# VH-VL binders against q9vpl3: the designs that were tried, part 126

Target 1, 224 residues: q9vpl3
Amino acid sequence: RGKINIQRPKAPHYERARVVAVTQPKYPELPKAKSCFKTRAERTQQQQENPYNEIIAREVRNWLDHSRLVAFFHLSSITADDIFRVRVQLHKQNLHLKSYGSKIIEQAVKNTRYEAIVPLFHSNHCIVFSPDPEKTAALLRIVRRVPQMVLLGGIVEETMLSRNQLVAYAQMPGLHAVQAQLVQTLSQAPGHLIQQLQAHQNSFVQVLDVHAKNQMNEETPKST
Short names: E, the ipSAE of ESMFold2; O, the ipSAE of OpenDDE; V2, 0.75 times the mean of E and O plus 0.25 times the DockQ between their complexes.

## First folded at step 6 (VH-VL)

Design s40 (framework fv_anetumab; at its last look DockQ between E and O 0.35; V2 from the best seeds 0.47)
Fold by OpenDDE, look of step 6:
Structure s40 (fold): chain C 224 residues (1-224), chain A 121 residues (1-121), chain B 111 residues (1-111)
Amino acid sequence: as target 1 above (224 residues)
Amino acid sequence: QVELVQSGAEVKKPGESLKISCKGSGYSFTDYWIGWVRQAPGKGLEWMGIIDPSDSYTRYSPSFQGQVTISADKSISTAYLQWSSLKASDTAMYYCARDEGIYDSYYFDYWGQGTLVTVSS
Amino acid sequence: DIALTQPASVSGSPGQSITISCTGTSSDVGGDNYVSWYQQHPGKAPKLMIYEVSNRPSGVSNRFSGSKSGNTASLTISGLQAEDEADYYCSSYTSSSTPYVFGGGTKLTVL
């Protein structure tokens, strides 16, 4: 009984080899997770047909309309964990980190005053929303921890700002403080004007009074 | 007015542990990072590390990594610098400073008065 | 490692203008990363004099000005006064493992 050489199995008979070759289960190549290989085009097309996109677009519009601070960031190779961490930190400051598809953003801002932001969303991006423009400094301090978040620009009080302008804005003493000072100064201005106007009037009245008194003294006939 | 007040001078022996403090006042303590800077006698400023008091995020200089621990207690607006085992070479003035920078700007706008640490056998 | 190089000492007479240079080893020094300057009198804590290359904090004299050219930042002190005698340090942020770097310091003597 020939020692079955387990290390070098003899090639099966030609006919058996043919049968084995034909009967080898062609395991369907595990469909390459279609989700990972969908072309950008296919992903984009599927997003366009989704009624849900309209809902999301409305949400984006709502955020834009109710936010006094909006900041746009490019995301460079950031992990989901990092995003989550930043989101939590931002949330503590009432800053809301959102991420939307470029098409959704385009749809959301179409025919609005925000249409100019569309070019900022050609890559992976996120948006931070806040009802409080004074949180700009807080936002920019938090994102210091995340070099993968690159500031592109923002909207503050309905004004589009470049990256540099937004940074500069954050460094300014609180607009409210300045506004309060301005309002205080402006509120004092009418008072000062009134005082100055009244001072002139009072001075004029005094001069008239002196003149009237002098005239009365001249008209008093020296009764010799 | 923004102020950083550090703990008093310390005289220690080699091998002893030490924790010095920096208390911030006049501002929201959690909104600004606190850095520690060492200055050896007659030498320049050396950055040691920085902490975000809001969540105790900390970053160290490579030269000080594992040599010191920076911490903060936001409830009392205080940052700490501590050694587990002091060396004679740790003799220096230590400053805490508030980092006022944002995003890509980094600078210290307010400094503590410094804590002199003397380690002598 | 990014290093900032400063002259060890500079001197000037009262009323003169002096400049202290701070040169980085990398072109990244002073790009988007801003340079700050600190004044330190003997036995005192450092004081911020200039931030973001050329900005002065509130309370700092207008005699102090900052500029940058290439990888060299400069602190200029005009109308030199006796009180200006101090050590001056430049600092910069770096994207390296050491985000904060100080220069070696410059001793300014008012003659």
Scores: ipSAE 0.637, ipTM 0.821, lowest interface PAE 0.7, mean pLDDT 86
Fold by ESMFold2, look of step 6:
Structure s40 (fold): chain C 224 residues (1-224), chain A 121 residues (1-121), chain B 111 residues (1-111)
Amino acid sequence: as target 1 above (224 residues)
Amino acid sequence: QVELVQSGAEVKKPGESLKISCKGSGYSFTDYWIGWVRQAPGKGLEWMGIIDPSDSYTRYSPSFQGQVTISADKSISTAYLQWSSLKASDTAMYYCARDEGIYDSYYFDYWGQGTLVTVSS
Amino acid sequence: DIALTQPASVSGSPGQSITISCTGTSSDVGGDNYVSWYQQHPGKAPKLMIYEVSNRPSGVSNRFSGSKSGNTASLTISGLQAEDEADYYCSSYTSSSTPYVFGGGTKLTVL
């Protein structure tokens, strides 16, 4: 029952029943056209009636285009003070909490590779944008304290990730974390160092496969 | 090296106050929660509570709510567990531990060496 | 007051495999919640052996493995060694107010 159904004619109670979880859909529902001129006039009037929706949709497109991290959440009932506190905590980490109507999201992603995200917005939601995909772990640690924000999934480096994939991405060791483990290993017997280096070389290759970054500075095989 | 170093053993009398410490090093202290775990002599592990050192957000186990105070001083990378009035039943080993879990995962990856608190009647 | 049940003790001979169980409910060990396992030698701090049901942290022998089925998580130790003699605790999420519930512990004896 979650999908918004705008294609059925003459079902006001049906449309309201389907849209109860979202804002009222009255604005996309237009009166029946009886002539060719009326159809054109209705289209022109719709565009003029909602000029700010176009501006907001362009804002969403800009966020999507310039964010290497996007995370989608279902948002349960939460006080304005609590969500403001969360927004401030996120902002300190260059994480930008936004909310947009489902109509605006649909308009923003229409004819883009991101059309698949539209069903996520049939219920109350929020979105977190960031240019910094390395902040995914910080995001998820902040929202651990906010049970009202339920992770649905995200986009990292223009790749759609499920909820579990995004969590797994956040837990991947970074270059600094691997270097700290190496220093700890060096304080042990030399045999442990060889074993740990071989394991971390494999981890670096896997990170490079996900991120396409320069992570193998100590080993440059296949230089051809 | 990630390390949690706790304050030394304490021998106290009932009714005295006590504040024990847990200093984190080798990592960004404010990026991880710190939990406190109690172990009475010969008994199992009991979770007492956690703190997010970044802003001192605290949760307590229902069994320990109102019994202890958990706090942190992020400027010196230190978490604290304190009692205003010790009881003989507070005799136990107390561990601090770092939670490395993210989002829906909850586990302690590094533990302090423990602080033995003995409260003799 | 504790939701996770472990056997009080288990034993095995060197070289054998043993399994320690941790039984809870559909709201903790069952469901989508994660389980972790800790090893504790006498007089020592606990050490994480398994997290998120089946993952081993760096430096933990591959002789230790974790799994769960229904409402029961299991820690399996293969190739049992004398140094494995210790207490073992499981832990799981139960609710937002109790995200770190420990089992009662299992004493492993290596014969």
Scores: ipSAE 0.489, ipTM 0.733, lowest interface PAE 1.7, mean pLDDT 78
Fold by ESMFold2-Fast, scan of step 6:
Structure s40 (fold): chain C 224 residues (1-224), chain A 121 residues (1-121), chain B 111 residues (1-111)
Amino acid sequence: as target 1 above (224 residues)
Amino acid sequence: QVELVQSGAEVKKPGESLKISCKGSGYSFTDYWIGWVRQAPGKGLEWMGIIDPSDSYTRYSPSFQGQVTISADKSISTAYLQWSSLKASDTAMYYCARDEGIYDSYYFDYWGQGTLVTVSS
Amino acid sequence: DIALTQPASVSGSPGQSITISCTGTSSDVGGDNYVSWYQQHPGKAPKLMIYEVSNRPSGVSNRFSGSKSGNTASLTISGLQAEDEADYYCSSYTSSSTPYVFGGGTKLTVL
């Protein structure tokens, strides 16, 4: 006569392991990867910080000056293998994914028409550059498959575009004349674009918060 | 003249395997994604999954992950939806539909005529 | 399981206007221009009527218009005709795992 209720057992009792709980995890004689590291390297980085940052800022300015397509993304946590696969796919389309620190971007765009975009890069971010604006559709098809990359906006033919405007540009049938008309239309209010990009980033933070809360709720065991 | 043409109606028994097709014509097949949408008799539309035919990248809805397999053969501009073992609950109309596959744009502009799958013992 | 809420049925007379609602949350319908509308006649495949909240594909009558206020999107059909009698489904992106979620559908009857 077995009569076990298999639906919901009494809360498990784990106290019988108490006698062994006084035994700490074995003390390691050979620490794996925690040692005094980087004293000289840290000093070298600190001493060269300003000149090194200026060199990289110059590289960023060069990319901005020679790219007819620049797209800005927020980057959520992503594995090195996943981002490498994205870089390879983008490179095949002459699209170059770069990641730079916020201070370096600030130095690169300071005293340029793009200085106002600096607030977009407070969080983790990346930028895609290309000399070919026709690659916007290819870019957005690749990025659609990477949920960790969230489009903030971009620059096409020196014209700043919001996320929605860049998507609209990509959806055009690839006719140069039609694309030129769109760029001209969208460039009629450049001051308002900065505000739209900032507002979109704030909305995105709200969406991420809601999504994170939903993910947590889905992972918790459902109590009846 | 964009067109998606689906395979004909199927009548199967539970436990049998099935593979239905969706052939695209009038456009560059690898430039668009193909989604599959299920409609049970007298019920609404339910997205099952989608494929990028350029490299066969697939995404499934959580409800259909592990239940079906979506594939494509770009040489003949055809996408497929496959079951290893059918259930009576799989009885439904199945539609394929085209999405441009561009970031943050999620709608189906052209639809196949549908394939009716009936599973009964 | 994240359903968009639509009324089960609506009705109108020829020449009148009707509106069908589609209610979601701030992360889907309320978030951005994610809403599309499909028309389905009995025994036929769905047809795209509206995309990105308010845009009409070529070949769709200008009697069909879309709009959005907060978490509710609306499809409005003006100058009702007998041929408009069909089921109407809204759809929206909700998350990366559910980029296509359909409403329950609304049956339009033209009386």
Scores: ipSAE 0.432, ipTM 0.717, lowest interface PAE 2.3, mean pLDDT 80
ESMFold2 (binder alone), look of step 6: mean pLDDT 90; pTM 0.928
ESMFold2, look of step 7: ipSAE 0.385; ipTM 0.634
ESMFold2 (binder alone), look of step 7: mean pLDDT 90; pTM 0.925
OpenDDE, look of step 7: ipSAE 0.621; ipTM 0.813

Design s41 (framework fv_anetumab)
Fold by ESMFold2-Fast, scan of step 6:
Structure s41 (fold): chain C 224 residues (1-224), chain A 121 residues (1-121), chain B 111 residues (1-111)
Amino acid sequence: as target 1 above (224 residues)
Amino acid sequence: QVELVQSGAEVKKPGESLKISCKGSGYSFTDYWIGWVRQAPGKGLEWMGIIDPSDSYTRYSPSFQGQVTISADKSISTAYLQWSSLKASDTAMYYCARDEGIYDSYYFDYWGQGTLVTVSS
Amino acid sequence: DIALTQPASVSGSPGQSITISCTGTSSDVGGWNYVSWYQQHPGKAPKLMIYEVSNRPSGVSNRFSGSKSGNTASLTISGLQAEDEADYYCSSYDSSSTPYVFGGGTKLTVL
């Protein structure tokens, strides 16, 4: 109905304010003299020691530290309107969709047990965070409707899981003890999970290329 | 103890409306999608459409888009398949079936017993 | 939409092995590992026998196995028994048209 159209493009004020507050990084403390055009150009050319990157990396670490569910996705081309609708659906389930540059993620996970995930973020990606691991099933049901988001794997209760293991976790009943045992059972030796995640990423890129070519051929038929 | 129980057989005349049901029990109804599959007499299986009962999101096969309506009432764990105007060609067995609806599912793990719909003058 | 190709019938003797093929295209069987197989006895609802190409649900005999090569998936039944006589349907995911595409079905006769 019309009420749905009015409701859909605008989240409630309190929810929007909360999302903006969480996603907005603090600006670095810079001396006024160092904010001139020439100094900014020099800093742009020197990307290694950027104070802004450290602030965003701290935000990423904060999300990782306070989330008991983290899911990693490859993200194909998607419109701003479509991703906004997905973000709204996820937010209703206390699931927070974030996107960060690969250098920032590397800086955030450096010297942590999750440093091995860095290769997953070499291509276009996004991450979903939640403090509630029981929302894994809700996450995967929402994402099933979004073919541009391809699940690579995740972290549940500090345990790294492959795509198939995360799906298996989502299918378990909501009994916390059973889910905790499953997570421990699904855990892998160091290095095994990263190979699985990288293999799925490479395989999916090839499949997407084939599918895109087939789709283009179907949409542009040859005339007799 | 997962079970899908469908409504009883129907005998209708062309032009009449019909709504058949599929009740899920033994599981959380809103955690699974319900698909509808048609089987014409002596023929194979044909997918018609599917519903997510949590928010009534539906998707239809191109052959059945606009021909039927799929709906669900999560308060009574029941999905529905309905026709506004039946045709003789609608004579078939209709199955409901459960899909996990979770990313890598795409298969039906439990099926209802079927509802036979006969449309004749 | 798209129908997958299965032989209309296959037959075998008790104790023999038989294979049922399911042929599609690169957009369904060939492109994804989402192939399932269903068994249907006369007058009964279908029963899931295989999902995701080769996985068996709990309670399905290990005599049933699935595989895939290119655009063709196969269901193999070893040690044929009288109760295996039924219609068998394959199904695949298709990202371009529908998430569920069925084959035409194969009638298995146990001689």
Scores: ipSAE 0.159, ipTM 0.575, lowest interface PAE 3.7, mean pLDDT 79

Design s42 (framework fv_anetumab; at its last look DockQ between E and O 0.14; V2 from the best seeds 0.00; counts 0 for: pae E 19.2 > 2, placed apart)
Fold by ESMFold2-Fast, scan of step 6:
Structure s42 (fold): chain C 224 residues (1-224), chain A 121 residues (1-121), chain B 111 residues (1-111)
Amino acid sequence: as target 1 above (224 residues)
Amino acid sequence: QVELVQSGAEVKKPGESLKISCKGSGYSFTDYWIGWVRQAPGKGLEWMGIIDPSDSYTRYSPSFQGQVTISADKSISTAYLQWSSLKASDTAMYYCARDEGIYDSYYFDYWGQGTLVTVSS
Amino acid sequence: DIALTQPASVSGSPGQSITISCTGTSSDVGGYDYVSWYQQHPGKAPKLMIYEVSNRPSGVSNRFSGSKSGNTASLTISGLQAEDEADYYCSSYTSSSTPYVFGGGTKLTVL
């Protein structure tokens, strides 16, 4: 088995190290697909289902569909007043702190590309949503002062990021500088000409598609 | 171009008050934390404290808690380090330095030129 | 109150490689990957050379590299040059109350 390189990965802050150590056993491998036969436990669970759970699950899917930034946190014991103040600070940056039950999260993400996140919600948790991925730095700046919130990972532009990757993303300069860094990396690795040409082709196609859609939207503006 | 510009050298007597400044330019001042680092003559670096200029949240080293006050005025992109009553042992070079202030960033990427404070009778 | 131990001085000749150590405990250097290195020329402010054990800021020569083994972090300077002569300080995170703790410093002399 591969050894986890503890010399290179960024170690978590004291509070985060304690929480991660406590919650590690609660991040199991996803259960393998079940047969068509339902167990007694599954039947009892179905009997306890109500329409409200589906309504909230749809709300969660709506947040995921309309957010380009999603961050997952473990939440330790915190007072209602303290979490409210955090929520207010986040809201000023167009960051929306939500808490949902693990069953509702599982129902919302089942059969989606995000199903892998389910084990993260085995314990107390909260999620922050935003339509603006540039707000990742503002998010992490605010939660730096909240030791009860421990970053587990996130989704940026539909890409799953680990804790360390999301922190690195937040520390990157603006999108223009990130693109410059990517170009620099590609120029140091000859042999990527075909990928570069394909990327230009795909960018052109997407620009054309967006332009066509914008022309259609201009002809039929919506009230909302 | 990111730059931290500190106030000029000070010569004071024991018991006098003093306030030195650190002005940030070339970046969004409220997006970075400002730390203060002390260096006594011929000695090493010692962290004193840090401030988030966006809301003036401060954290002090246990060695300097109650000995100094750190503040900031975001309207003029300036952080301050202040003593109510100087001692001869406060004679040192004082640096301000910028920390990203993002989640678990714990290093200083840009430093001011330093302010020499001499306290003698 | 936590001391990070550095050698007081290290020397080398131009073109050689030298290594400066920074030794702490399992609760600071050994427990976290939050080690940084600063270069200070006489009469000048410190300059960040390495952050988070092994990362280099833009503008820092690739001759400077950082590593860590157990409770000891190391700064290695390859192809030693006269302008490398300076004092070098390590720094490590230890706790939320002391997120920046500096080593005693090492004077590098280029012979």
Scores: ipSAE 0.235, ipTM 0.588, lowest interface PAE 3.3, mean pLDDT 79
Fold by ESMFold2, look of step 6:
Structure s42 (fold): chain C 224 residues (1-224), chain A 121 residues (1-121), chain B 111 residues (1-111)
Amino acid sequence: as target 1 above (224 residues)
Amino acid sequence: QVELVQSGAEVKKPGESLKISCKGSGYSFTDYWIGWVRQAPGKGLEWMGIIDPSDSYTRYSPSFQGQVTISADKSISTAYLQWSSLKASDTAMYYCARDEGIYDSYYFDYWGQGTLVTVSS
Amino acid sequence: DIALTQPASVSGSPGQSITISCTGTSSDVGGYDYVSWYQQHPGKAPKLMIYEVSNRPSGVSNRFSGSKSGNTASLTISGLQAEDEADYYCSSYTSSSTPYVFGGGTKLTVL
């Protein structure tokens, strides 16, 4: 019966997100705690039994076409509480955390310049979309406290970036000339991006499984 | 120069409320996190929780979840640690500390001078 | 919950080198390079001496160094001086719910 007493905020300290949930129809947040944590059997059945795979693939294409920032992550086991806090934090910065099956990703990027990203989705993963490329630094700030999310690379302003290139992009100040020069320099290595993403994905999965070093990446430009 | 200045020592009775403060200066307050660390008399350091002042995202140690409230007022560059009902076991030195690092760091580079809280009888 | 294990006390004479150990598990000290060391004089706040296993902040004497082998991190103080007498704490990331875990502390006495 405690829930009836909280239909509207009774205390001044009631959290804004909770007030919205009480006073409005429940927003369809990520519907299950098992998103990004779906078992192999669940992923297979969902993809085979979904009568609207093209509709879901169109959703992914829509996100890719309207997002000036896309970041790809490997995802290790994470509690429902922690992933929910991460999603809320990301959403406040206009960053949208999503996960899709590899077959749906293949359908979504077929006949596009993004076909090269498909190998990233053969392991457990998640994707962050945003219309705001200037939010890259905010994304990395939020994820730095989530060792279960390991950055693999991304897309900024339709340019494929490696992990290190995306981190370097995020460190640049809002000076327009500096940002333009960085994007130009980073776009000169598209083949290196794909090779590095594939190598780091395999290497990091092995390190996570054996050493549990969730955030240690040899190529990070971490300051002393 | 980075400085964290905490409020003065407090002597309280069990059951009273208390809010202590930590004011940051010499840096962009919202670019760094503020953690709280407890040190009981003659004992070691215990992490209590941490806050991102930019949006008030807060994480608590499991041992302190529901026992204290961590908050911040970024307009005055101040973080807070608050009890609604003090216990004698809350007698300790309380430090605020800054976590530096744009990417990933788990260390406190600057510490406040500490606030001694005494809860007697 | 698991605390990092440090010796309760260590002593040495001026000019000697001393090592303070911090032992965890393969899930924390052994699994991550997020080990830091803090010095605390009586009545004073802790001071960061070493971060990320072996890095020394600006302004910290080069007599202080850090290392790690397996599940044990070490703080080494060379050329001991009287002002080094203090309590020393290690800290490590252990999990997303406990990203800052401190050792029990080591009292360093300079004889």
Scores: ipSAE 0.000, ipTM 0.436, lowest interface PAE 19.2, mean pLDDT 76
Fold by OpenDDE, look of step 6:
Structure s42 (fold): chain C 224 residues (1-224), chain A 121 residues (1-121), chain B 111 residues (1-111)
Amino acid sequence: as target 1 above (224 residues)
Amino acid sequence: QVELVQSGAEVKKPGESLKISCKGSGYSFTDYWIGWVRQAPGKGLEWMGIIDPSDSYTRYSPSFQGQVTISADKSISTAYLQWSSLKASDTAMYYCARDEGIYDSYYFDYWGQGTLVTVSS
Amino acid sequence: DIALTQPASVSGSPGQSITISCTGTSSDVGGYDYVSWYQQHPGKAPKLMIYEVSNRPSGVSNRFSGSKSGNTASLTISGLQAEDEADYYCSSYTSSSTPYVFGGGTKLTVL
């Protein structure tokens, strides 16, 4: 009984080798962690056929029009789970994380003041919307946890901001307080101006009255 | 006014457990991360870790990973640093500090007064 | 590991201007403007003096200024006063794994 060389097994007979080759279980490649975000190709294909594109575009417009804070992010190899976690955190702060196809964004912003944002959407991206610009700091703090989310820029109070400008804006302590103070100061300014104007007028009238009284006293003939 | 108030000085023996606290006030506690910094006697500052009190997200320095536990109770605006088993080498001043940085900026704008931990046999 | 190097000590006379350097070993430290400076008096907690290379928090004297050139950040104290005698630490963002690193500290003596 020939010693089965376990270290160098003899190649099976040609026919057996063929059968083994054909019967090798093709293990389905473990689905590559399907990034919750459809590949660009899949997204593009779905967008061409879907009458929903217009509806989605309108939705995007609506978000843009009603948001006072909009932030644009590039997504670099982020998992669905990571996105979900971030979405939950953002949602707690009334920040809304959305992802749209580039074509949808183009349609949404066509002939609008937001058309300049189109170049930002050539890759995997997401947008965060908020009705509250004061949440900028909160947004940027949450995103610190997710290095895969790269800040590209944003819109605050209808003003387009670069990445650096948005960060700077978020770091400005009390901008709202300062604005409120400015508004208060401005609202008080007319009152103060009126007071100052009236004070000068009153002073002038007083001086005139004194002068008139002095003239009247000089014209009173000393009735010796 | 923003304040971080830490628990008092601790004197412990090797092998004992310890939990020190840092209470924040004068701001929204969940909006800012809290970091812990160690300073051994006569030595420099060493970052230990940081926590987001909003959901207790935590990051540690590699040197302190598994050596300490950072936690927070947002209901009472308090962060904690704890040891399961103290060593003599843990003798140091421990500071909590508020991280005011955003996105990719990291710095501490407010600091606690420090907690001296002495571990002596 | 990214390390920040500071001189062990610097000294100056009252009224003079002194500079404390903080040099990073990695190009990554030089690429970002994320350097902060802290002042620590003996027996006291550190105090933030400069953040993001050159910004001063409210309440910090204008005598303190920060700059950066290449991989070296600098803290400049103008019009040196006795109260400025303290330890100064630089800090920087380093990487996603270790977001904070401190320099070794510099003892400033006012002569």
Scores: ipSAE 0.586, ipTM 0.796, lowest interface PAE 0.8, mean pLDDT 86
ESMFold2 (binder alone), look of step 6: mean pLDDT 92; pTM 0.938

